# Miniprotein binders against q6w4x9r395to579: the designs that were tried, part 19

Target 1, 185 residues: q6w4x9r395to579
Amino acid sequence: GHCSLEGGSFVTTFDARPYRFHGTCTYILLQSPQLPEDGALMAVYDKSGVSHSETSLVAVVYLSRQDKIVISQDEVVTNNGEAKWLPYKTRNITVFRQTSTHLQMATSFGLELVVQLRPIFQAYVTVGPQFRGQTRGLCGNFNGDTTDDFTTSMGIAEGTASLFVDSWRAGNCPAALERETDPCS

## First folded at step 18 (miniprotein)

Design si7
Fold by OpenDDE base, fold request of step 20:
Structure si7 (fold): chain B 185 residues (1-185), chain A 89 residues (1-89)
Amino acid sequence: as target 1 above (185 residues)
Amino acid sequence: DRLRKIARVLYWLAAVLMWEAERAFEAGNFEEAFELAEEAGELIEYLIKLAEEAIKEGDTDPQTEELLKKAEKLAKEVERFIAKVAEEL
């Protein structure tokens, strides 16, 4: 399954459902029992301009009981708040520079993350087949059905992206705004 | 500029840790809630120091001052939460 966060506010789920939102919060991208130590992948969105519609992805966060990794445009910060030089390696996770503009987080448990740093901060999440039907968050449920991707944290199917996204907030923040825009337009 | 950037990242991390602490508390996992909140508190203290150092070194970006303000607010929330959790331990 491939989930993408592109163009600052566009998301494509594991089931290939595209949607757009504007928010300035941290959101759960991926939760799954397949992630060790109660692991979760999160996305941090912040204001990128003066208008409410000018929001963008600014960081990706992986959190578990053992590992805390924040990948931002300029810095990689780990468990104790220290900025790390790459490559950074833990027991099951390696963060390294893939190209001059791309970082990669490789894991031993079937999660891969590629982050494009410039010109736009973008993220690409890949999970193995063992994650099928066992994922939750903004990346969807990876069950091959696009119609149920907007399932909230409480297991309720929503018709709008904004309510869906808001249900996956990982903090106190304002409500997300939905904008139906074709990512290819 | 680097110090501010690091401080901002730390704020994001502290905020999400605090959120997880609250979820742990709601689930009755008081020890976990306490640990997460303590960690959040430590990060906040550290990022405040970094931001203050940045200002001392000549960072005049309004975002740095804004970050400090947000961090101080979050610090107070963490302290109150820790006190609440301690009553359940």
Scores: ipSAE 0.519, ipTM 0.799, lowest interface PAE 1.0, mean pLDDT 91
Fold by OpenDDE base, fold request of step 20:
Structure si7 (fold): chain B 185 residues (1-185), chain A 89 residues (1-89)
Amino acid sequence: as target 1 above (185 residues)
Amino acid sequence: DRLRKIARVLYWLAAVLMWEAERAFEAGNFEEAFELAEEAGELIEYLIKLAEEAIKEGDTDPQTEELLKKAEKLAKEVERFIAKVAEEL
């Protein structure tokens, strides 16, 4: 399954459903029993301008009981807030520079993350087949059905992205704004 | 610029940790809630120091001051939360 966060406010789920939102919070991208140590992948969005529609992805966070990794445009920060030199390696996770503009987080448990740093901060999440039907968050449920991708954290299927996205907030933040736009536009 | 950037990242992380701490508390996992909140508190203190150092070194970006203000607010919230959790331990 491939999930993408592109163009600052566009998301394509594992089931290939595209949608757009504007928010300034941290959101859960991926939770799954397949992630060890209660792991979760999160996306941090912040204001990129004056209007509510001027929001962008600014960081990706992997959080588990053992690992805390924040990948931002400028820094990779782990655990107690130390900036790490790349490559950074833990027991099951390796963060390294893939290209001049791309970082990669490789794992032993079937999660791969590629982050484009420039010109636009973007993220690409890949999960193995073992994750099918076992994912939740903004990347969807990876069950081959696009119609139920907007399932909230409470298990309610929503027809619009706003309530769906808001349900996956990892903090007290303003409500997300929905705008239906093709992520490839 | 670098110090501010690091501080901002730490703020995001601290906020997430506090969110998790709250969830742990709601679930009755008070020890976990406490640990997460303590960790958040440590990060906040560190990022405050970084922001202050940045200002001392000549960072005049309004964003740095804003970050500092936000961090201080969050620090107070963390402290209150820790006190609340401690009552349940």
Scores: ipSAE 0.495, ipTM 0.789, lowest interface PAE 1.1, mean pLDDT 91
Fold by ESMFold2, fold request of step 20:
Structure si7 (fold): chain B 185 residues (1-185), chain A 89 residues (1-89)
Amino acid sequence: as target 1 above (185 residues)
Amino acid sequence: DRLRKIARVLYWLAAVLMWEAERAFEAGNFEEAFELAEEAGELIEYLIKLAEEAIKEGDTDPQTEELLKKAEKLAKEVERFIAKVAEEL
């Protein structure tokens, strides 16, 4: 399954449902029992322009009981708060420079992350078939049905991206709906 | 510049750890909540030192001072949370 975070704020779920949102927060992209040690993948979004509705991806976070990996748009890679030189390898995870513009996090548990650093910071999440029907978060539930991909953290299917995205906030931040006001430009 | 970039990452990580600590607290996992909050506090102390060093090296970017303000605010939240968790241990 493939989930992408592209452009400023575009997301395409594991079931190929596209949507866009505007917010400045950390959001849960993927939770699954298939990720070891209570692992979760998260995305950090921040303001990227003059308009309050201009937001973009600034970092991706992989968090578990063993590893706390952050990959930022500024090409900073950390684990457990310590900056790392690439290639960086743990027992289960390898982070390496795929090309001059792309980094890759490869894992032994079926999660793969490719990050485009330039010209725009983007992320591409790939999960193996063992994740089918067992994912939650902004990347959807991977059940082959786009009608319930907007399932909130409370298990409620929503018809709008904004309500869905706000339910997956992982932090003390304002609701995305309050930040979607855009002065004329 | 690089010091500010690292400090920024540490801030995001600390904020996420505090969110995880709050979830652990809500689930009754008070030892886990305490450990996560302590880890967040250590990250905040480190990022503050990095940001202050960046300023000493001549960093005048307003993002650096804004990061320090956010870090100080988060540090106070961590202290309050740790006190709350200690009542349950």
Scores: ipSAE 0.790, ipTM 0.898, lowest interface PAE 0.8, mean pLDDT 87
Fold by OpenDDE base, look of step 19:
Structure si7 (fold): chain B 185 residues (1-185), chain A 89 residues (1-89)
Amino acid sequence: as target 1 above (185 residues)
Amino acid sequence: DRLRKIARVLYWLAAVLMWEAERAFEAGNFEEAFELAEEAGELIEYLIKLAEEAIKEGDTDPQTEELLKKAEKLAKEVERFIAKVAEEL
């Protein structure tokens, strides 16, 4: 399964359902029992301009009982709040520079993350087949059905992206907006 | 400034930890809630120091001051939360 966060406000689920939202919060991208130690992948969105529609992805966070990793455009921060030089390696996770503009987080448990740093901060999540039907979050449920990708954290299928996205907030933030405006680069 | 950038990242992490702490509390996992909140508090304290150091070193970006204000606000929230959780332990 491949999930992408592109163009500042565009998401394509594991089931290849595209949608757009504008929010300034941290959201759960991927939660699954297949992630060890209650792991979850999250996305941080922030204002990139003056208007509410000017939002963009600013960081990706992997959080588990054992690991805390924040990948931002400029820094990679880990468990104790220390910025790390790459490559960074834990028991099951390695973060390294793939190219001059791309970072990669490789894991031993079937999760891979590629982050494009420039010109636009974008993220690409890949999960193995063992994750089929066992994922939840903004990346969807990876069951081959696009019609139920907007399942909320409470297990309710929503018709709009805003309500769906809001249900996966990992913080006290304003409601997400659905606007068809160009995202900030 | 690198210090500010790190501090900003830490803020995001602290906020997430507090969110998890709140979820733990709602679930009745008070010990976990407490631990998560304490960790968040430590991160906030650290990021405040980093931001202050950045200012000391000549960071004049208004975003740094904004970050400090946000961090201080979050710190207070964490403290209140910790106190609340402590009553349940």
Scores: ipSAE 0.633, ipTM 0.842, lowest interface PAE 0.8, mean pLDDT 92
Fold by ESMFold2, look of step 19:
Structure si7 (fold): chain B 185 residues (1-185), chain A 89 residues (1-89)
Amino acid sequence: as target 1 above (185 residues)
Amino acid sequence: DRLRKIARVLYWLAAVLMWEAERAFEAGNFEEAFELAEEAGELIEYLIKLAEEAIKEGDTDPQTEELLKKAEKLAKEVERFIAKVAEEL
């Protein structure tokens, strides 16, 4: 399964449902029992562009009881608050520069993250088939049905991206905006 | 400046850990809440040192001072939360 964070503010879920939002917060991209030690992948968004309301992806975070990895737009990689130079390896996770513009986090548990640093900070999340039907978060539930990809943290399928995105906030943050998208159009 | 860039990352991590600490507290997991909040506080203390050193080394970017203000505000929130959790331990 593939989930992407592109163009600063666009998301395409594991079930290929696209949406856009703007919010200054950290959001849960992916939670799953397939991730060891209560692992979760999260995305950090902050203000960007010329509009006061526009935000874009600035970092991706992988948290578990063992690792707290952050990969930032500014090419900073940390684990447990300590800056690391690449290549960086833990028992189950390797972070390395794949190309001049891309970093990769490879894992032994079926999660792969590829980060494009330039020209726009983007992230591509790939999970193995064992994750089918066992994911939650902004990347959707990976059940093959786009009509319930906007399932909130309480398990409610919503019709709008903003309510869905707001439920996955991992922080005390303002509500997200659905700029450039009208549910009726 | 690499120091400011690292400090910014530590801020995001500390904020997430604090949010998780609050969730743990609401679930009655007070030892976990305490540990997460203490880790957040340590990250905040470290990032403040990094941001101050960046300014000392000539970082004039107003975002560095904004980060310091956010970090000091978060530090006080963490301090209040730790005191609250300690009453339940």
Scores: ipSAE 0.796, ipTM 0.897, lowest interface PAE 0.8, mean pLDDT 87
Fold by ESMFold2, look of step 18:
Structure si7 (fold): chain B 185 residues (1-185), chain A 89 residues (1-89)
Amino acid sequence: as target 1 above (185 residues)
Amino acid sequence: DRLRKIARVLYWLAAVLMWEAERAFEAGNFEEAFELAEEAGELIEYLIKLAEEAIKEGDTDPQTEELLKKAEKLAKEVERFIAKVAEEL
């Protein structure tokens, strides 16, 4: 399964459902029992311009009881608060420069993260088939059905992105602003 | 401007750990809440040192001072939370 976080605060879920939001918070992208040590993948969004509607991805965070990896738009990579040079390897995780513009976090547990550094900081999440039907968060539930991808942290399927996104906040922060791609629609 | 960039990462991580600590507290996992909050506090102390060193080395970016203010506010939140958790241990 594939989930993407692209410029303009666009998200496409594991079931290929696209949506957009604007907010300045950390959000849970992916939780699953398939991630060891209560692992979770999170995304940090911050203001990228002078208005609330201009927010962008600034970092991706992988947390578990064992690792606390942050990859920032400024090419800072840390684990447990300590800056690391690439390539960086732990028992189950390897972070390395894939190309001049892309970093990759590969794992032994079926999670892969590719981060585009330039021209815009973007993230691409890939999970193996063992994750099917066992994911939660902004990347959806990976059950092959787009109608319930907006399932909140309380397990309620919502029809709109704003309530769904707000439920996945990992922080005490303002509600996300949701906009259609076409302002007239 | 490496020191400021690292300090920002530490701030984001500390904030997430505090959020996790609050969730652990709500679930009755008071040892976990305490440990997460202590870790957040250590990250905040370190990031403040990095940001202050950046200013000492000539960083004039207003984002660095803004980060320091946010870190001090979060540090106070961490201290209050630890006191709250200690009542339950």
Scores: ipSAE 0.785, ipTM 0.897, lowest interface PAE 0.8, mean pLDDT 86

Design si7
Fold by ESMFold2, fold request of step 20:
Structure si7 (fold): chain B 185 residues (1-185), chain A 89 residues (1-89)
Amino acid sequence: as target 1 above (185 residues)
Amino acid sequence: DRLRKIARVLYWLAAVLMWEAERAFEAGNFEEAFELAEEAGELIEYLIKLAEEAIKEGDTDPQTEELLKKAEKLAKEVERFIAKVAEEL
Protein backbone atom coordinates (compact mmCIF):
# COMPACT_ATOMS: atom_id res chain seq x y z
CA GLY B 1 0.00 0.00 0.00
CA HIS B 2 1.06 3.60 -0.89
CA CYS B 3 0.31 6.89 0.78
CA SER B 4 1.73 10.18 -0.46
CA LEU B 5 2.18 13.66 0.96
CA GLU B 6 2.79 15.90 -2.06
CA GLY B 7 2.84 19.55 -3.06
CA GLY B 8 3.15 20.47 0.61
CA SER B 9 -0.58 20.15 1.29
CA PHE B 10 -1.95 17.16 -0.65
CA VAL B 11 -2.47 13.66 0.69
CA THR B 12 -3.41 10.48 -1.14
CA THR B 13 -4.45 7.60 1.15
CA PHE B 14 -3.52 3.92 0.94
CA ASP B 15 -6.86 3.48 -0.83
CA ALA B 16 -6.09 6.27 -3.31
CA ARG B 17 -8.44 8.86 -1.83
CA PRO B 18 -6.98 12.35 -2.40
CA TYR B 19 -7.52 15.37 -0.19
CA ARG B 20 -5.88 18.63 0.73
CA PHE B 21 -5.69 20.46 4.03
CA HIS B 22 -3.86 23.28 5.77
CA GLY B 23 -3.01 23.34 9.47
CA THR B 24 -0.08 24.07 11.75
CA CYS B 25 0.35 20.88 13.77
CA THR B 26 1.75 17.41 13.99
CA TYR B 27 -0.69 14.76 12.78
CA ILE B 28 -0.83 10.99 13.10
CA LEU B 29 -0.06 9.72 9.61
CA LEU B 30 -0.01 6.00 10.31
CA GLN B 31 -0.64 3.84 13.34
CA SER B 32 -0.79 0.07 13.13
CA PRO B 33 -0.25 -3.00 15.34
CA GLN B 34 2.20 -4.06 12.61
CA LEU B 35 4.61 -1.35 13.79
CA PRO B 36 6.78 -2.66 16.65
CA GLU B 37 6.86 -1.13 20.12
CA ASP B 38 3.72 0.98 19.61
CA GLY B 39 5.21 2.66 16.59
CA ALA B 40 3.57 5.56 14.80
CA LEU B 41 4.46 7.69 11.81
CA MET B 42 3.58 11.37 12.09
CA ALA B 43 3.63 14.35 9.76
CA VAL B 44 4.54 17.88 10.78
CA TYR B 45 2.94 20.79 8.93
CA ASP B 46 3.92 24.43 9.29
CA LYS B 47 3.33 27.80 7.65
CA SER B 48 4.74 27.87 4.12
CA GLY B 49 3.23 30.77 2.15
CA VAL B 50 2.52 34.48 2.27
CA SER B 51 -0.98 33.78 3.54
CA HIS B 52 -1.30 32.88 7.22
CA SER B 53 -3.59 29.98 6.22
CA GLU B 54 -1.14 28.18 3.90
CA THR B 55 0.85 25.29 5.35
CA SER B 56 2.96 22.49 3.98
CA LEU B 57 4.79 19.39 5.11
CA VAL B 58 8.06 20.17 6.93
CA ALA B 59 8.97 16.92 8.68
CA VAL B 60 8.11 13.29 9.19
CA VAL B 61 8.48 11.67 12.61
CA TYR B 62 8.75 7.98 13.43
CA LEU B 63 8.16 7.19 17.08
CA SER B 64 8.08 3.97 19.05
CA ARG B 65 9.22 2.91 22.49
CA GLN B 66 12.56 2.01 20.88
CA ASP B 67 13.13 4.58 18.15
CA LYS B 68 12.63 8.32 17.83
CA ILE B 69 13.53 9.66 14.40
CA VAL B 70 12.68 13.04 12.89
CA ILE B 71 13.40 13.68 9.23
CA SER B 72 13.25 17.28 8.02
CA GLN B 73 14.55 19.07 4.95
CA ASP B 74 17.87 19.92 6.62
CA GLU B 75 18.36 17.47 9.46
CA VAL B 76 17.80 13.95 10.74
CA VAL B 77 17.45 14.06 14.54
CA THR B 78 17.20 11.02 16.80
CA ASN B 79 16.97 10.20 20.52
CA ASN B 80 18.39 12.87 22.83
CA GLY B 81 18.15 15.44 20.05
CA GLU B 82 21.31 14.49 18.21
CA ALA B 83 21.58 15.45 14.56
CA LYS B 84 22.91 12.45 12.63
CA TRP B 85 25.20 11.93 9.70
CA LEU B 86 23.65 9.48 7.24
CA PRO B 87 23.50 6.56 6.97
CA TYR B 88 21.91 6.04 10.37
CA LYS B 89 21.15 2.49 11.46
CA THR B 90 19.35 0.84 14.35
CA ARG B 91 18.43 -2.81 14.81
CA ASN B 92 15.40 -2.57 12.52
CA ILE B 93 15.63 0.83 10.80
CA THR B 94 18.10 2.31 8.34
CA VAL B 95 17.95 5.94 7.16
CA PHE B 96 20.14 6.81 4.20
CA ARG B 97 20.51 9.30 1.38
CA GLN B 98 19.43 7.69 -1.89
CA THR B 99 20.18 10.69 -4.12
CA SER B 100 21.09 14.36 -3.71
CA THR B 101 17.37 15.10 -3.32
CA HIS B 102 15.92 11.91 -1.78
CA LEU B 103 16.27 10.21 1.57
CA GLN B 104 14.94 6.76 2.48
CA MET B 105 13.98 5.10 5.73
CA ALA B 106 13.90 1.34 5.31
CA THR B 107 12.64 -1.00 8.03
CA SER B 108 12.47 -4.71 8.78
CA PHE B 109 8.75 -4.50 9.65
CA GLY B 110 7.26 -3.60 6.28
CA LEU B 111 7.31 0.18 6.47
CA GLU B 112 9.28 2.20 3.91
CA LEU B 113 9.46 5.98 3.80
CA VAL B 114 10.95 7.94 0.92
CA VAL B 115 11.37 11.67 1.40
CA GLN B 116 11.98 14.18 -1.37
CA LEU B 117 13.94 17.05 0.20
CA ARG B 118 13.95 19.41 -2.81
CA PRO B 119 12.49 21.32 -4.54
CA ILE B 120 9.49 20.64 -2.30
CA PHE B 121 9.49 18.49 0.85
CA GLN B 122 7.36 15.45 0.01
CA ALA B 123 6.92 12.03 1.55
CA TYR B 124 5.95 8.64 0.18
CA VAL B 125 4.87 5.93 2.59
CA THR B 126 4.83 2.30 1.52
CA VAL B 127 3.56 -0.54 3.69
CA GLY B 128 3.50 -4.26 3.04
CA PRO B 129 0.32 -6.28 2.55
CA GLN B 130 0.27 -7.33 6.23
CA PHE B 131 -0.90 -3.77 6.97
CA ARG B 132 -4.10 -4.21 4.94
CA GLY B 133 -7.08 -3.30 7.12
CA GLN B 134 -4.69 -2.58 10.00
CA THR B 135 -3.90 1.12 9.62
CA ARG B 136 -5.34 4.35 10.92
CA GLY B 137 -4.43 8.03 10.60
CA LEU B 138 -4.13 10.50 7.72
CA CYS B 139 -3.16 7.68 5.34
CA GLY B 140 -6.52 6.00 5.92
CA ASN B 141 -7.44 2.46 6.90
CA PHE B 142 -6.13 0.52 3.85
CA ASN B 143 -9.28 -1.58 3.44
CA GLY B 144 -9.89 -1.01 -0.28
CA ASP B 145 -12.88 1.26 0.32
CA THR B 146 -12.49 5.02 0.03
CA THR B 147 -15.89 5.77 1.60
CA ASP B 148 -14.53 5.23 5.13
CA ASP B 149 -10.97 6.49 4.66
CA PHE B 150 -11.94 9.65 6.58
CA THR B 151 -12.31 7.64 9.80
CA THR B 152 -11.50 9.76 12.84
CA SER B 153 -9.44 8.87 15.88
CA MET B 154 -12.76 8.01 17.59
CA GLY B 155 -13.66 5.58 14.80
CA ILE B 156 -16.30 7.76 13.14
CA ALA B 157 -16.40 8.02 9.37
CA GLU B 158 -16.59 11.68 8.37
CA GLY B 159 -17.63 13.21 5.09
CA THR B 160 -15.10 16.05 5.11
CA ALA B 161 -11.34 16.06 5.24
CA SER B 162 -11.15 18.85 7.81
CA LEU B 163 -13.01 16.98 10.56
CA PHE B 164 -11.00 13.86 9.80
CA VAL B 165 -7.64 15.68 9.81
CA ASP B 166 -8.44 17.60 13.00
CA SER B 167 -9.18 14.35 14.84
CA TRP B 168 -5.64 13.14 14.13
CA ARG B 169 -3.86 16.13 15.63
CA ALA B 170 -1.04 15.19 18.02
CA GLY B 171 -1.09 18.22 20.27
CA ASN B 172 -3.04 21.37 21.13
CA CYS B 173 -3.14 22.93 17.68
CA PRO B 174 -5.46 25.15 15.63
CA ALA B 175 -8.05 23.50 13.41
CA ALA B 176 -7.08 22.64 9.86
CA LEU B 177 -8.48 24.17 6.68
CA GLU B 178 -9.83 21.73 4.12
CA ARG B 179 -9.58 21.98 0.38
CA GLU B 180 -10.84 19.21 -1.89
CA THR B 181 -8.86 18.24 -4.98
CA ASP B 182 -12.03 18.76 -7.04
CA PRO B 183 -11.35 20.96 -10.09
CA CYS B 184 -13.65 23.63 -8.67
CA SER B 185 -11.69 23.90 -5.39
CA ASP A 1 20.26 29.82 10.78
CA ARG A 2 21.21 26.14 11.10
CA LEU A 3 20.91 26.37 14.91
CA ARG A 4 17.33 27.68 14.55
CA LYS A 5 16.45 24.81 12.17
CA ILE A 6 17.81 22.19 14.57
CA ALA A 7 16.04 23.86 17.51
CA ARG A 8 12.72 23.78 15.62
CA VAL A 9 13.09 20.06 14.93
CA LEU A 10 13.79 19.52 18.63
CA TYR A 11 10.63 21.45 19.48
CA TRP A 12 8.55 19.22 17.21
CA LEU A 13 10.01 16.11 18.80
CA ALA A 14 9.50 17.42 22.35
CA ALA A 15 5.89 18.31 21.61
CA VAL A 16 5.23 14.85 20.20
CA LEU A 17 6.85 13.19 23.22
CA MET A 18 4.59 15.21 25.52
CA TRP A 19 1.55 14.17 23.51
CA GLU A 20 2.63 10.54 23.89
CA ALA A 21 3.28 11.09 27.60
CA GLU A 22 -0.28 12.36 28.02
CA ARG A 23 -1.62 9.25 26.21
CA ALA A 24 0.44 7.02 28.48
CA PHE A 25 -0.88 8.83 31.55
CA GLU A 26 -4.49 8.44 30.41
CA ALA A 27 -3.83 4.72 29.90
CA GLY A 28 -2.42 4.37 33.43
CA ASN A 29 1.15 3.81 32.24
CA PHE A 30 2.63 6.27 34.70
CA GLU A 31 6.28 5.15 34.52
CA GLU A 32 6.21 5.52 30.73
CA ALA A 33 4.49 8.90 30.99
CA PHE A 34 7.14 10.14 33.41
CA GLU A 35 10.04 8.98 31.23
CA LEU A 36 8.60 10.51 28.05
CA ALA A 37 8.00 13.82 29.80
CA GLU A 38 11.56 13.87 31.18
CA GLU A 39 12.89 13.26 27.67
CA ALA A 40 10.77 16.13 26.39
CA GLY A 41 12.09 18.42 29.10
CA GLU A 42 15.70 17.61 28.22
CA LEU A 43 15.05 18.34 24.55
CA ILE A 44 13.45 21.66 25.45
CA GLU A 45 16.44 22.73 27.55
CA TYR A 46 18.75 21.90 24.65
CA LEU A 47 16.67 23.66 22.00
CA ILE A 48 16.45 26.81 24.13
CA LYS A 49 20.24 26.90 24.34
CA LEU A 50 20.51 26.47 20.55
CA ALA A 51 17.96 29.19 19.82
CA GLU A 52 19.64 31.61 22.23
CA GLU A 53 23.00 30.87 20.62
CA ALA A 54 21.49 31.54 17.19
CA ILE A 55 20.30 34.96 18.38
CA LYS A 56 23.74 35.76 19.81
CA GLU A 57 25.26 34.79 16.44
CA GLY A 58 23.00 37.30 14.66
CA ASP A 59 19.85 35.36 13.77
CA THR A 60 17.20 38.10 13.39
CA ASP A 61 14.45 35.86 12.04
CA PRO A 62 11.31 36.54 14.17
CA GLN A 63 10.59 32.79 14.07
CA THR A 64 13.52 32.24 16.43
CA GLU A 65 11.98 34.45 19.13
CA GLU A 66 8.61 32.82 18.46
CA LEU A 67 10.22 29.40 18.94
CA LEU A 68 11.71 30.48 22.27
CA LYS A 69 8.30 31.66 23.48
CA LYS A 70 6.69 28.35 22.49
CA ALA A 71 9.53 26.40 24.08
CA GLU A 72 9.20 28.25 27.38
CA LYS A 73 5.46 27.61 27.40
CA LEU A 74 5.99 23.92 26.65
CA ALA A 75 8.65 23.71 29.36
CA LYS A 76 6.13 24.92 31.94
CA GLU A 77 3.57 22.39 30.72
CA VAL A 78 6.18 19.63 31.03
CA GLU A 79 7.01 20.65 34.60
CA ARG A 80 3.33 20.65 35.61
CA PHE A 81 2.82 17.27 33.95
CA ILE A 82 5.83 15.68 35.65
CA ALA A 83 4.56 16.83 39.03
CA LYS A 84 1.13 15.35 38.27
CA VAL A 85 2.58 12.01 37.11
CA ALA A 86 4.88 11.80 40.15
CA GLU A 87 1.81 11.74 42.44
CA GLU A 88 0.68 8.52 40.70
CA LEU A 89 4.03 6.70 40.98
Scores: ipSAE 0.605, ipTM 0.817, lowest interface PAE 1.6, mean pLDDT 84
Fold by OpenDDE base, fold request of step 20:
Structure si7 (fold): chain B 185 residues (1-185), chain A 89 residues (1-89)
Amino acid sequence: as target 1 above (185 residues)
Amino acid sequence: DRLRKIARVLYWLAAVLMWEAERAFEAGNFEEAFELAEEAGELIEYLIKLAEEAIKEGDTDPQTEELLKKAEKLAKEVERFIAKVAEEL
């Protein structure tokens, strides 16, 4: 399964459902029992301009009982708050520079993350087949059905992206907005 | 500039840790809630130091001051939460 976060506000789920939202919060991208130590992948969105529609992805966070990794445009920060030189290795996770503009987080448990740093901060999440039907979050449920991708954290299917996205907030933040904007803005 | 950037990242992490702490508390996992909150507190203290150092070194970006204010607010929230959790331990 492939999930992408592009253009600052565009998401494509594992089931290939595209949607857009504007928010300034941290959201759960991926939770799964297949992730060890209650692991979760999260996305941090922040304001990129003066309007509510000017939001963008600014960081990706992997959080588990054992590992805390934040990948931002400029820095990779780990558990103790230290910026690390790459490559960074933990028990099951390796973060390394793939190219001058791309970082990769490789894992031993079937999760791969590629982050484009410039010109736009974008993220690409790949999970193995063992994750089928066992994922939840903004990346969807990876069951081959796009119609139920907007399942909330409470297991309710929503018809709008904003309500769906809001249900996956990992913090106290304003409500997400669903507006027709240029995906490149 | 680098110090501010690191501090900002730490703020994001601290915020999510506090969110996790709250979820743990709601689930009755008080020890976990406490540990997460303590970790958040440590990160906040560290990022405040970084931001202050940045200012001392000549960072005049309004975002740095804003970050400090947000961090201080979050620090207070963490402290209150820790006290709350401690009552359940």
Scores: ipSAE 0.510, ipTM 0.793, lowest interface PAE 1.0, mean pLDDT 91

